# Designs tried in a protein design chat: VHH binders against Branched-chain-amino-acid aminotransferase 1, mitochondrial (BCAT1). Part 34

Target 1, 366 residues: Branched-chain-amino-acid aminotransferase 1, mitochondrial (BCAT1), of Arabidopsis thaliana (Mouse-ear cress) (q93y32)
Amino acid sequence: KIWGFRMHGTKAAASVVEEHVSGAEREDEEYADVDWDNLGFSLVRTDFMFATKSCRDGNFEQGYLSRYGNIELNPAAGILNYGQGLIEGMKAYRGEDGRVLLFRPELNAMRMKIGAERMCMHSPSVHQFIEGVKQTVLANRRWVPPPGKGSLYLRPLLFGSGASLGVAAASEYTFLVFGSPVQNYFKEGTAALNLYVEEVIPRAYLGGTGGVKAISNYGPVLEVMRRAKSRGFSDVLYLDADTGKNIEEVSAANIFLVKGNTIVTPATSGTILGGITRKSIIEIALDLGYKVEERSVPVEELKEAEEVFCTGTAAGVASVGSITFKNTRTEYKVGDGIVTQQLRSILVGIQTGSIQDTKDWVLQIA
Key: E = the ipSAE of ESMFold2; O = the ipSAE of OpenDDE; V2 = 0.75 times the mean of E and O plus 0.25 times the DockQ between their complexes.

## First folded at step 16 (VHH)

Design g5 (from y05 with D100N; framework vhh_enristomig; at its last look DockQ between E and O 0.01; V2 from the best seeds 0.00; counts 0 for: placed apart)
Fold by ESMFold2, look of step 16:
Structure g5 (fold): chain B 366 residues (1-366), chain A 117 residues (1-117)
Amino acid sequence: as target 1 above (366 residues)
Amino acid sequence: EVQLLESGGGEVQPGGSLRLSCAASGFTFSYYDISWYRQAPGKQREWVSTIYSGGSTNYAESVKGRFTISRDNAKNTLYLQMSSLRAEDTAVYYCAAGYNSWQFDHWGQGTLVTVKP
C-alpha cells in the first residue's frame, strides 16, 4: 500500500547534492541573485527542500534533500480532508563573523511534537527535526541573506499524507522543510503597528487547537485580518472566547504591555500559542531586572500601558503604535530609547551572534 | 512515563530553612520551564517560583528574597532553597513542569512543609 506522497526531482537533487559535496566546498559561499535591500515576507523559491516520511512503526526515515518543487498527494490524504497538519517557523541568521546560526531550534522541534500529540500524528524526533532543518539551510546557504539584510525563514511542515476515507488519523506522515529569504513580516517594516481589537470572532476556543501550531488555525483568521487591513490596520488583536474581556494575541504574534518596570503578557493557558520569541523575551526581560507577569490581561489595561509590542518568529519584536478598541484609539511610545527597542536589540544580537549567548540558545551550523 | 518526585519537606521553626528537591524523569528536562507551587489546606494552589529553560528565575512577591529556585539539568532535578520561613509558608509544595504555551502540565504528588506556630 504505497499511498500519498511523491517528490519531483528527488533523484536529480540528491545527485546535485552528492556531486556538490564531493567537488567544491566553497561554491556555496556565493550569494543568490536577490535584491537584499527590498525583501519583504513573500515566497522566494530556494534551491532545495528536505523531505522524509514515517515508517509503519511511526518512526521517520533518514530523509533526503531534493530540488524545491511541487509535491503530489492522494486526494484522500489526511491533510487535505481533515486538516491533520502542523507548521513551524524559524529563521537562520548570518552573523557579521560569517557564522550561520539557528535560534532555539529544539523548541520548534518540541512544539511540533506536542502539536503532533494533540493532532494524533507521528512526529520526527528532536534530532531528526533539527537535522532536516540544518540540511535545508546548508543546501540553501547562498539564500541566507547577508548580515543585516534579513534571514532565511524556514518552514518545517508535518502533515498526514496517508489516505483515509473516514475521520481517522492518517496512516502515513510527511515531514518537509523549505526556506525563503525574508525581512519584513508587516508591510509597515520597522514602523509601529496599528492594531484593531476584534470583539466578535475569537482566534481560539478552549478545547480547540489554538495552543498548538495546527495548519487549520490559520485559514479562519484570514477574513478578519483582511478586513482589518482593508481599513488601514496592521492586524487584529483578539480577545478570549470565554469572556470577551481579556486580550490574547494578534493573528500570528504574541503581545506584551510595558507598565513602568513591569512587563505583562497574557498567559498561554490553552488558547494562546506559546511563541518561542515570547519565551525568549520573558527571560531577557527578567535578566535585565524587569518584573514579568504572565496572567490574564483585561482589555482595559491597554489604556494603562506605556508601550505595547508583539513577538513572533516572523515579526520579531515589533512595536505597536496604537490600538483601537471600540471607538477609542490609544497611542503608545515608539522609537529608540524605549523598553521595546532594548529587548529587540538584545534578542537580535543573540540571534545573529553579536551578543554573547549565555543560555545555549544559538546553534551554529556553518 | 513522566514523573516528578518532590522531597525535602518537613517541620521547621519560624525563621528556619529547608531545601526542597524535585527529581524529574520521562521527558527532556532541559527544554521545560519548571515551577514550584504550594497549597495550604482549603486554599487555592498558588504559584511560588519558576525557573525557565534558559535559566532565568521569577518569584511570587510573597517569597522574593527568601526563596531561591535552581535547576541541575545534568541530574534532572529542580530545587527550592527556602529561608526565613514563616507560618504562612506552611503548605504542600508541588513541582510542576510546563512548556508554558501548552496545556501539558506535569505535577508531582507534593511534599509537606510545616512551619511551627
Scores: ipSAE 0.680, ipTM 0.878, lowest interface PAE 1.7, mean pLDDT 87
Fold by OpenDDE, look of step 16:
Order: structure tokens, then sequence, then C-alpha cells
Structure g5 (fold): chain B 366 residues (1-366), chain A 117 residues (1-117)
């Protein structure tokens, strides 16, 4: 009589201690203990991060806040093995009136959605994206820098977290948002960029992922950036892969040329990331009465520009002091009173609430 | 942990000279662009000079011909030789380090330079 020891598998109910962060009005210090005058762009650990996962049907669950920290990830996760991931970048600003403001978060959400489709991923809804970002900012409100001292940089991530050994779309996806306080780039005395035109290595190719904010777009260009930097350049301006004759973009920014009353920028044709800052600057420029051309821009046209500037979430609107193509360095106007400065001032004014938002670009969080 | 520690500040007479140092630790110094900034009381921080990882140098117009930036990679140290100092050079001088970005990742705490008779 073989006594079948029924191993009662005690389902250890992992009590997800929903630490109800009871909204106790912690008289939390208005600001974190940070040297706000000496912020850089390095990662500063904040208090909380937001996360949610997709269900089997492709929808994302209700998200949750957790203490900022390491994440648990399966070693066979799609992001680790096959680069199935997207990033976003945005900033929260504190206005002079104490408001906490986000700049055009719906565009970030949409860009992630478009990128997810391209990468064969499930994505959170626009609402879920914005909600996740809001919760992240609110939970880390004390880390939003005082007015004029910087912004809270936010990093939404979408990546394949499901495990698979074969090349395939992940079975599960994770949406995660974290933040870090960063310095504003618009302080008086900021050095202008010196760019090098890369003639051999393209950033993107037709049919690739250059038009989406994919994680895998950055690794391949790190060495190119390093080489340029070692020669004393700020960053690299890339050419199109097809002809090598037209400029595309900088490693993490779009590029603009000023020619009199005309502003010229490369058209986004699948190899260039459609920057939200880019889009906004175009609109502002048009409102000011500038002609804006989105077209192919031959590298030789760089010699005709009076001003050159780059746009991005991290960079804002950054002046370019020079571009070196082959062995020829071209210098551009920099400083106050130029078109670049005008555009920057308006953009930053809107972002920080000092200029009235008439276009519904700014979302008040708090 | 990344650290930048400035030293060499002090009081000097107009026309005098001073040498600042910035000791770096916690990162591969030779790969970084290193810069000097300064901030006068009640004014915004302004760029002074940069020495790139490749050894090239750049200077603000206000200090060109008077200041010389240099680095010793073996010692992980940045230098600023200041000559022909003026009253308007009075400021806290900061060291900053950046990698593959137009932004600086790390800042020092600064050292005060006072130019007065």
Amino acid sequence: as target 1 above (366 residues)
Amino acid sequence: EVQLLESGGGEVQPGGSLRLSCAASGFTFSYYDISWYRQAPGKQREWVSTIYSGGSTNYAESVKGRFTISRDNAKNTLYLQMSSLRAEDTAVYYCAAGYNSWQFDHWGQGTLVTVKP
C-alpha cells in the first residue's frame, strides 16, 4: 500500500503588499536635498518609478509605483536578446507660479505607439502613457528643480520582457517610467556645438528603424561618436546612407539651418527621428513669419547657412558654432539676438509657463 | 563615485597670475572633455575654456590670450593658468566633465578667485 504523499503545494500567495502609499500629506520638503546649481545630466536616483506589464491580449494592466531600484528581468527577455525596445524622453518643468508642467506628452505617447508598431510590440494607450508619466512626476515632485535650475527628465521605456529563445516578438511587454533632475542647457555662456560630418558610417538606412526611437539605434553609433569626440568635436552629423550627399541628423537631435528669413531642416522620411522639439520649433518659426522648408538638404548647403542649431529634448535648442566637413570647417553665428536664441526663448517660455500656451502644448500636472 | 575637486583659488592683484587645478576621480579621465566655467556674484555661470579628450582647446573671447587650459591624464588633473588677471575675472571657478555630449555630466564645487587691489 504505497502511501501517495500528496505534496500539498502550498501556493505561497505572494501577497503583493500593495503598500497603499496612503496619501499622507507628508509635509515633504518642497525640494529634495540636491545641489540645484550644479546639476548635470548624470543619473540621480529619485524616489519612485512607474511600471506596468501587458496582458496576454496585448493590453496593459493597471500600473503601479514602486521605489526606484533595480528591475527583475528574465535573461531570455526579448529586449536583452533581440533589442526589442523603445525609449522616450521628456521633461517636467516647475513654473514660477509653482505649477508642474509637461510639454506635449501626447506626442511622446503617439511616437511610442508608432514605434511599437514598427517593432512588432504592444504599447500602452495614450492615456496609460500619460497617466504613467503623471504618476511618476507627482511621486517625485520634490525632485522637479526650482524654476531656472533645471527640469525633471523623464525616461519612459517600452521593452519586451517576455522570455523567448527564438527570434520572435516577446510574449510580454513592460512599460516603465523613471526620472532624473537635470540642468537646463540654456544658461548664459553655454558653448556652441562643434560638429563633425561622418562620411562613412550612416546612422540609419532606408527600411530601418531610424524613424523610430528604438533602443537599438544608439549602440551602433557609440564608436562613431567616440571617435569624433576624441578629435575635439561635440557630436556627429550623419549623412544619408543611400547617397552620402544629404545631411540627416545628429546622434540625438535634429538639425536646422538659418538662411535669411528661411529655416531649412531635413525632411523626416523614415531615416530621421521626428523630434517633438523639431515639430514645435517649426510651428513657432512659422508663427513668427519665417519660411520653413522640410526637404533634402545637401551637405554643401551647410556653407550657405548663417546659423545652425540642433533640437532635442535633452539639447533643447542648441546653437552650432561650427561644422567640419572633410577638412573644411565652417563657422556660424552664435550668441544673443540671433534667430536661434529667439526660437529657444519662446519654446522655453512656453515649456516653463512664462509665456502663455495658446496651442494646448502644456499639461499641468500639479 | 565621480568627483571633481577644484583648488588653487585665492586673492590676487590685478595683472597677477594664478593657477587652478581640478582633480578628477571615478571615471576614465582621458576620455572626457573637461571645461572651466565661472560664476561671478549675481551673474549667470559662463563658459571659460574647454580641453577636449583629443587635446584640442577652446577659449571664451574674454579670456583668450590670457588663460591657458591643460590636462595631465596620468594625474587625472585639469589646469587653468590665468595671467593678466582683471577685476572682472573675479568669480567662483568650476570644473566640468562631459562624455560624447554637448552637456556636462559632472560638476565640481568650485574655487573662488578674487582679483582686487
Scores: ipSAE 0.054, ipTM 0.572, lowest interface PAE 1.6, mean pLDDT 89
ESMFold2 (binder alone), look of step 16: mean pLDDT 81; pTM 0.814

Design g6 (framework vhh_7pa5_2; at its last look DockQ between E and O 0.88; V2 from the best seeds 0.00; counts 0 for: pae E 2.3 > 2)
Fold by OpenDDE, look of step 16:
Structure g6 (fold): chain B 366 residues (1-366), chain A 118 residues (1-118)
Amino acid sequence: as target 1 above (366 residues)
Amino acid sequence: QVQLVESGGGMVQPGGSLRLSCAASGFTFSYYDMSWVRRAPGKGPEWVSTIYSGGGSTNYADSVKGRFTISRDNAKNTLYLQMNSLKPEDTALYYCAAGYDSWQFDHWGQGTQVTVSS
């Protein structure tokens, strides 16, 4: 008499308690409990992050907000094994009038899309990208710093989350957005950058991903950065891989030279990331009546510049105080009243809403 | 499919004028920096002008500054180049180019021939 123990597999219905975050009127403190005067550029945990995944057809599903936290990822995910991933960087600003503003978010979305094509990835639509960013900012509104205290830095991610063994495109992709409040890089009195020209290791090469904001671009240069920092430099200026004669960009920023009424910057040409800040500064400079040259820039031309500055989302418009090439240090003008300051002031004014946006660069989200 | 189709080229006398057009399709035109590049016989490509995305700022090569005017109509997905005071040295095949960045040149047209001769 074989007593067939019917293991009643009680399907524990994991009641996904959809905690309907009922719109309880959280007496939402206008601001998070943060020392806004002492913000750095470090990760601060906010309340929520946004995520969505691609379907089999390559389209992304409706996204959702979740509490900021760790993500679950298959160990065989494409991003972990084969570096199939992209990042973006952007900021939300609080205006004096209480508005929350995004700066040219469509360009971030397009850059991700272009990068995704290069990396054989599916990407969210421009609309989906912007919507995800908006939801992230709105859900974390209390973490947007008060006017003049900083910005909410936003990190959109796109990565292969599908599991695969073998070099191939992932079967699934994840789009994720999180934020962190950050201080304005250049408080009055922040030291100008001191750059070291790297002569041996290039950042990018022709046919590579230098023009793409790929996750895999950063790992290879960490040692170069470490070495430069250990010598007292702020960052590294890279040269082109082909000739070693032309400057390209800084680790996470584009570079500009000021020569009288002429502003010079390296043409991207596929090896340099097309920065949104870079583009905006070019447009502002042209509108102000500066001559702008996008071309190859020999490293020797650095000696001819009166001012040098870098542009990026994190750094904004950062003055360069010096560049060391080989054993020669060249110093540049820094401080108030210089072209760099003028350009910075206009850009920041537009970003924060203190200057009228006549170019449709600013998106109000709240 | 991305397409850029140039038109408006032709033969003109020195001092004459031409207006080039470039019809764009298959991509979001307003998100791209648009440029004109020309290639004269036996010479390499020469950048002529760029109109940037997001406000229409313009840039010109020194060789054409004050004579050429670049413009765009985003509603029509069309790029223009008004060329005045044409010179024999302006003789070239003129290409329309689109790029997320001004010098990335992701897309190219087939070109339109401009010939300036007496």
Scores: ipSAE 0.899, ipTM 0.958, lowest interface PAE 0.5, mean pLDDT 92
Fold by ESMFold2, look of step 16:
Structure g6 (fold): chain B 366 residues (1-366), chain A 118 residues (1-118)
Amino acid sequence: as target 1 above (366 residues)
Amino acid sequence: QVQLVESGGGMVQPGGSLRLSCAASGFTFSYYDMSWVRRAPGKGPEWVSTIYSGGGSTNYADSVKGRFTISRDNAKNTLYLQMNSLKPEDTALYYCAAGYDSWQFDHWGQGTQVTVSS
């Protein structure tokens, strides 16, 4: 054992969880005391978090809920010294019928396993991942927003917590899940996005980690994103590092172009994160009869698009109103009755249970 | 460990049909997108078709659309490609591939040869 996170809930945490379940007889205890109409995308502290650890053989222990709180790390922990860390992002939804739903959680679990292989980390099994997420949602059930008022954003987190000196894989890994109620990943809510094409700083390159959800990918985008936002843009659209001629993705979302009956998105071939919303939108579009192309997309093709949209767990399906490349601003169709809105409505309907899930994408928790 | 084994190739005359199979083992088949990729003599790989892990959505290269049908049987861990109206340009070694995403293939088979000639 190292100094890190305690694997077992405290007596008080176990008592609180049991008390909330066994003593909740008032209807107002169904929801936390939150102004559900004014949520953004910022941390709102919830009641509990889930944690487990592995030893050197790679097996993860059962894990336990603890009260939400700080974690302790050895100064020599791999995450602090060598950046061995992965994140995931997913949401729990409350449907109008009272169900609490997860959307394709096995894909998040698989993506973490794939990232762990790239980063020389041990990962929980798909089953352990999903169980940790389920326990977190149920323990924080009162923090899942009412229907139509947002979602509980969940952050599964895997990091090297074992101590070592020298560049080496950590001896111990911690898997942790916490949540926060959210909506409106972009500050202006559902308004169409205005993007700026970044020509100097790529997000990723072949041989790097841009195709996996490594924590170290996100620090480098912060200054670029802030500069774009300070100039009135919503975010940055990156180009490939190899040629500087093909679009890749936005800071934390994938991008799609609509060209008549054809929907185009950059192929994920090593430098683009394989988004779960991206994958789901591709499948929905194909079922609706659109032609879908996953390929290199020259930046000049932005002039040919009728609509542009971004996809991500945090952002959902977000319409793009304009993209500025060099001295040229191109505007795109927005609003109701467009392809973007059709795709968004179907996806959100499945996620929230208002559209029947014929694809076995939804996991009911409660 | 993980294996993908293709079968069903052979020689056929133009206009004929073949059905390829790919038996999968060592992973949870239903979680993966499954694809067929082919390599013609002296050429690089060409994507043919994908069937997605979700609700079984399918996508095809323009060169095969309307002639080929991809399908999967998750209970049998098997991927299929029904190939109709075959043309000489369909001659290739056909590979089965599995991936988390359509372009991040984690696993490949050894291929099965399809030859279309008069």
Scores: ipSAE 0.592, ipTM 0.858, lowest interface PAE 2.3, mean pLDDT 87
ESMFold2 (binder alone), look of step 16: mean pLDDT 86; pTM 0.876

## First folded at step 17 (VHH; framework vhh_enristomig)

Design k1 (from y05 with S101L; at its last look DockQ between E and O 0.58; V2 from the best seeds 0.00; counts 0 for: grease 25.2 > 24.2)
Fold by OpenDDE, look of step 17:
Structure k1 (fold): chain B 366 residues (1-366), chain A 117 residues (1-117)
Amino acid sequence: as target 1 above (366 residues)
Amino acid sequence: EVQLLESGGGEVQPGGSLRLSCAASGFTFSYYDISWYRQAPGKQREWVSTIYSGGSTNYAESVKGRFTISRDNAKNTLYLQMSSLRAEDTAVYYCAAGYDLWQFDHWGQGTLVTVKP
């Protein structure tokens, strides 16, 4: 009589403490008590975060709002042990008319899905993603900065929360969204970026995860960034790992060159993140009548550019004042009246609702 | 499953016109940037044109002013109106869709365009 020891696998349900936020009608102060004039890019604790988990079949459950706080993870969670995680970045803007606007949230959702496929993860549907973001923004509406003061930066996360000791895809995934008010990157007087070309350490390699927004892409370059910063640089411009001859991207931004009426940017080619800001700027530039080229960009071509700028959710459209390569510093045009400013102004105008959205890029949340 | 089906290819005389279509299924067509590529015999595949989800268009220098890319989101269809066709336009034309134009995982089977006297 072979006593089959039924190992009752205790489903350690990550008890997200559903603190029932009793609907105390907090008199919705229009704005949180924040120094809106001195916002940075530091984490500010908001009121709520959104979360949902995947079921066994890979579908995500109905999400819920909870008070912003710590999350509980199994120490053997896939994200902790094997870096099975993705991030997104997006912003909510308050318009002059009081509307709260999201910029192209469907693209964030799609990018997460693509990343999830690459990382062997389940992902929320586009609808579920957007709904989670909407709920997060609505619940934290008082944290959306006044017009011209900034934006609510939103951080959707997708990570393996299921426990596994062996190297494998997680059995469970968590989709989580939180926000933080942030300053607009381009306040009048923000210094143009000074970039250093990194010749030794690439950001990505062919067949890697450079084309997806994986959490594991950032840790490896922190030291490179630190070194550059210690030397007085704003950030690092990376070269392709294969040849070391072509520029790729900045640590968290795409790069563009302006050459007369031509705007040039590196093709993503699987090693560069396809930025939403990047795509948007390409469209805006085309509509303005610029020639736009997506191709390989030799590092030497940097000398031919009149302007250089970076694009990203955090950075927006940031002017580059200089790039240093092999101890040679090249300076670029910065300031008012340049192509970079024109593109930035249009993008920000659309994002904030000051310019009519003719492209269905803006989703009104409230 | 993402499917792309090209049609409208054929033989045409130099200076003639042709309209290609690409029927798309299996994804939210309106969210994607869609592109035409072509591959001539013995040559590498080359980018021809892109229409972005927002409606902006871009063209290779070789086809600028002669080709017009358009889309009908209600029909999930991409179009390429080709005019002033040249012998060098002879190629198999492919439709491609993807979040990133450089990571197209989904290609149609292509449609042959032959420009000859």
Scores: ipSAE 0.901, ipTM 0.957, lowest interface PAE 0.4, mean pLDDT 91
Fold by ESMFold2, look of step 17:
Structure k1 (fold): chain B 366 residues (1-366), chain A 117 residues (1-117)
Amino acid sequence: as target 1 above (366 residues)
Amino acid sequence: EVQLLESGGGEVQPGGSLRLSCAASGFTFSYYDISWYRQAPGKQREWVSTIYSGGSTNYAESVKGRFTISRDNAKNTLYLQMSSLRAEDTAVYYCAAGYDLWQFDHWGQGTLVTVKP
């Protein structure tokens, strides 16, 4: 069956944006003055950000838009002292017909709520999360790239802003959303990635926070990334901490192997972040008739794959050209006419509205 | 509080059919991938089938073509239609919920399916 794109809440969202921003800071420009052909994945300041704070009872206030800017933080804030912080990542897309679309934003909201439970934090409701994202996109509409020129990357951020000296949950939480127009997550651009298998330092440990999108997961990997990049690799592929024998994921993306008509990805069983792109690619692949296996994947199995690709909101669906394990480099199929490209094209088509969304995954906000 | 309640088990002849149900409450059912697992006496639990939040389905090779998983999000209910049953399908069947972010910690008490010899 053919599903049309949905209209949702646009009048109310536009009204809220008008109430919370000054007219002098909002022009009628369709597009910001940006070189849309030379975007990477670095911060481009946009006009506005959304913020709200929790009340004493843990509920969040309505929230407000303000001009993009620095935040003020008590030196005893929970995020600064105990790492109570979560991030999310999502994109707003502009379709050829001028619509502005979000992709499965309820899953980002739920992932933040589940992560907040793990981190002893209060979280906005799903509705509040999505409204904050909508307001941010609408206030920054001129920063959503033209069709085919990238996307507006959105960073929902939840952190303990209340002061606490003891090892205790913060007294106050801040939920903040900002955006930046982006294209290429990896500096290689559209070229295939080359990965190095890290054998000594795992990304995540059993009982840790590797299964949630905690801020503290990302700082500790910097030395590992520095060493790999200094040797010319794009990124690192991690192994499980328990056995050191199974692949898990790259620094900020899930990994898939293609073996004929079978697509294999490591199961998410506590140490692997449950990616929304990963989840979506699994369903797309199943609907196309591929066999999909979510399981432990021994590192030796990398030699048997025809293709390897990574998935993440920032990276999209990115081809891997080679993986180096110890002294052995294995190369993989890349380019047009491969499974990776087919899956990427369908996902991007759904996200941008050029392919019919039969799963109610896209949310139109303009 | 998450609750999962299986029903529909019983005895059948080889080649027969049964339909299992799992009533769910305490979470936003439509956001979750929901699975059936089974455990025969003295064996480890094994995965049977998953229906994803977007409606896609996946099956263990041993049941593909014989079992059909489905869901009714309005009723918060998961189903497993079992056909062409074999003796090796005898097991306690469990439903389990997950979203990719955490282990399946929530299982029903199970429903027994016995395929007569």
Scores: ipSAE 0.691, ipTM 0.885, lowest interface PAE 1.7, mean pLDDT 86
ESMFold2 (binder alone), look of step 17: mean pLDDT 80; pTM 0.812

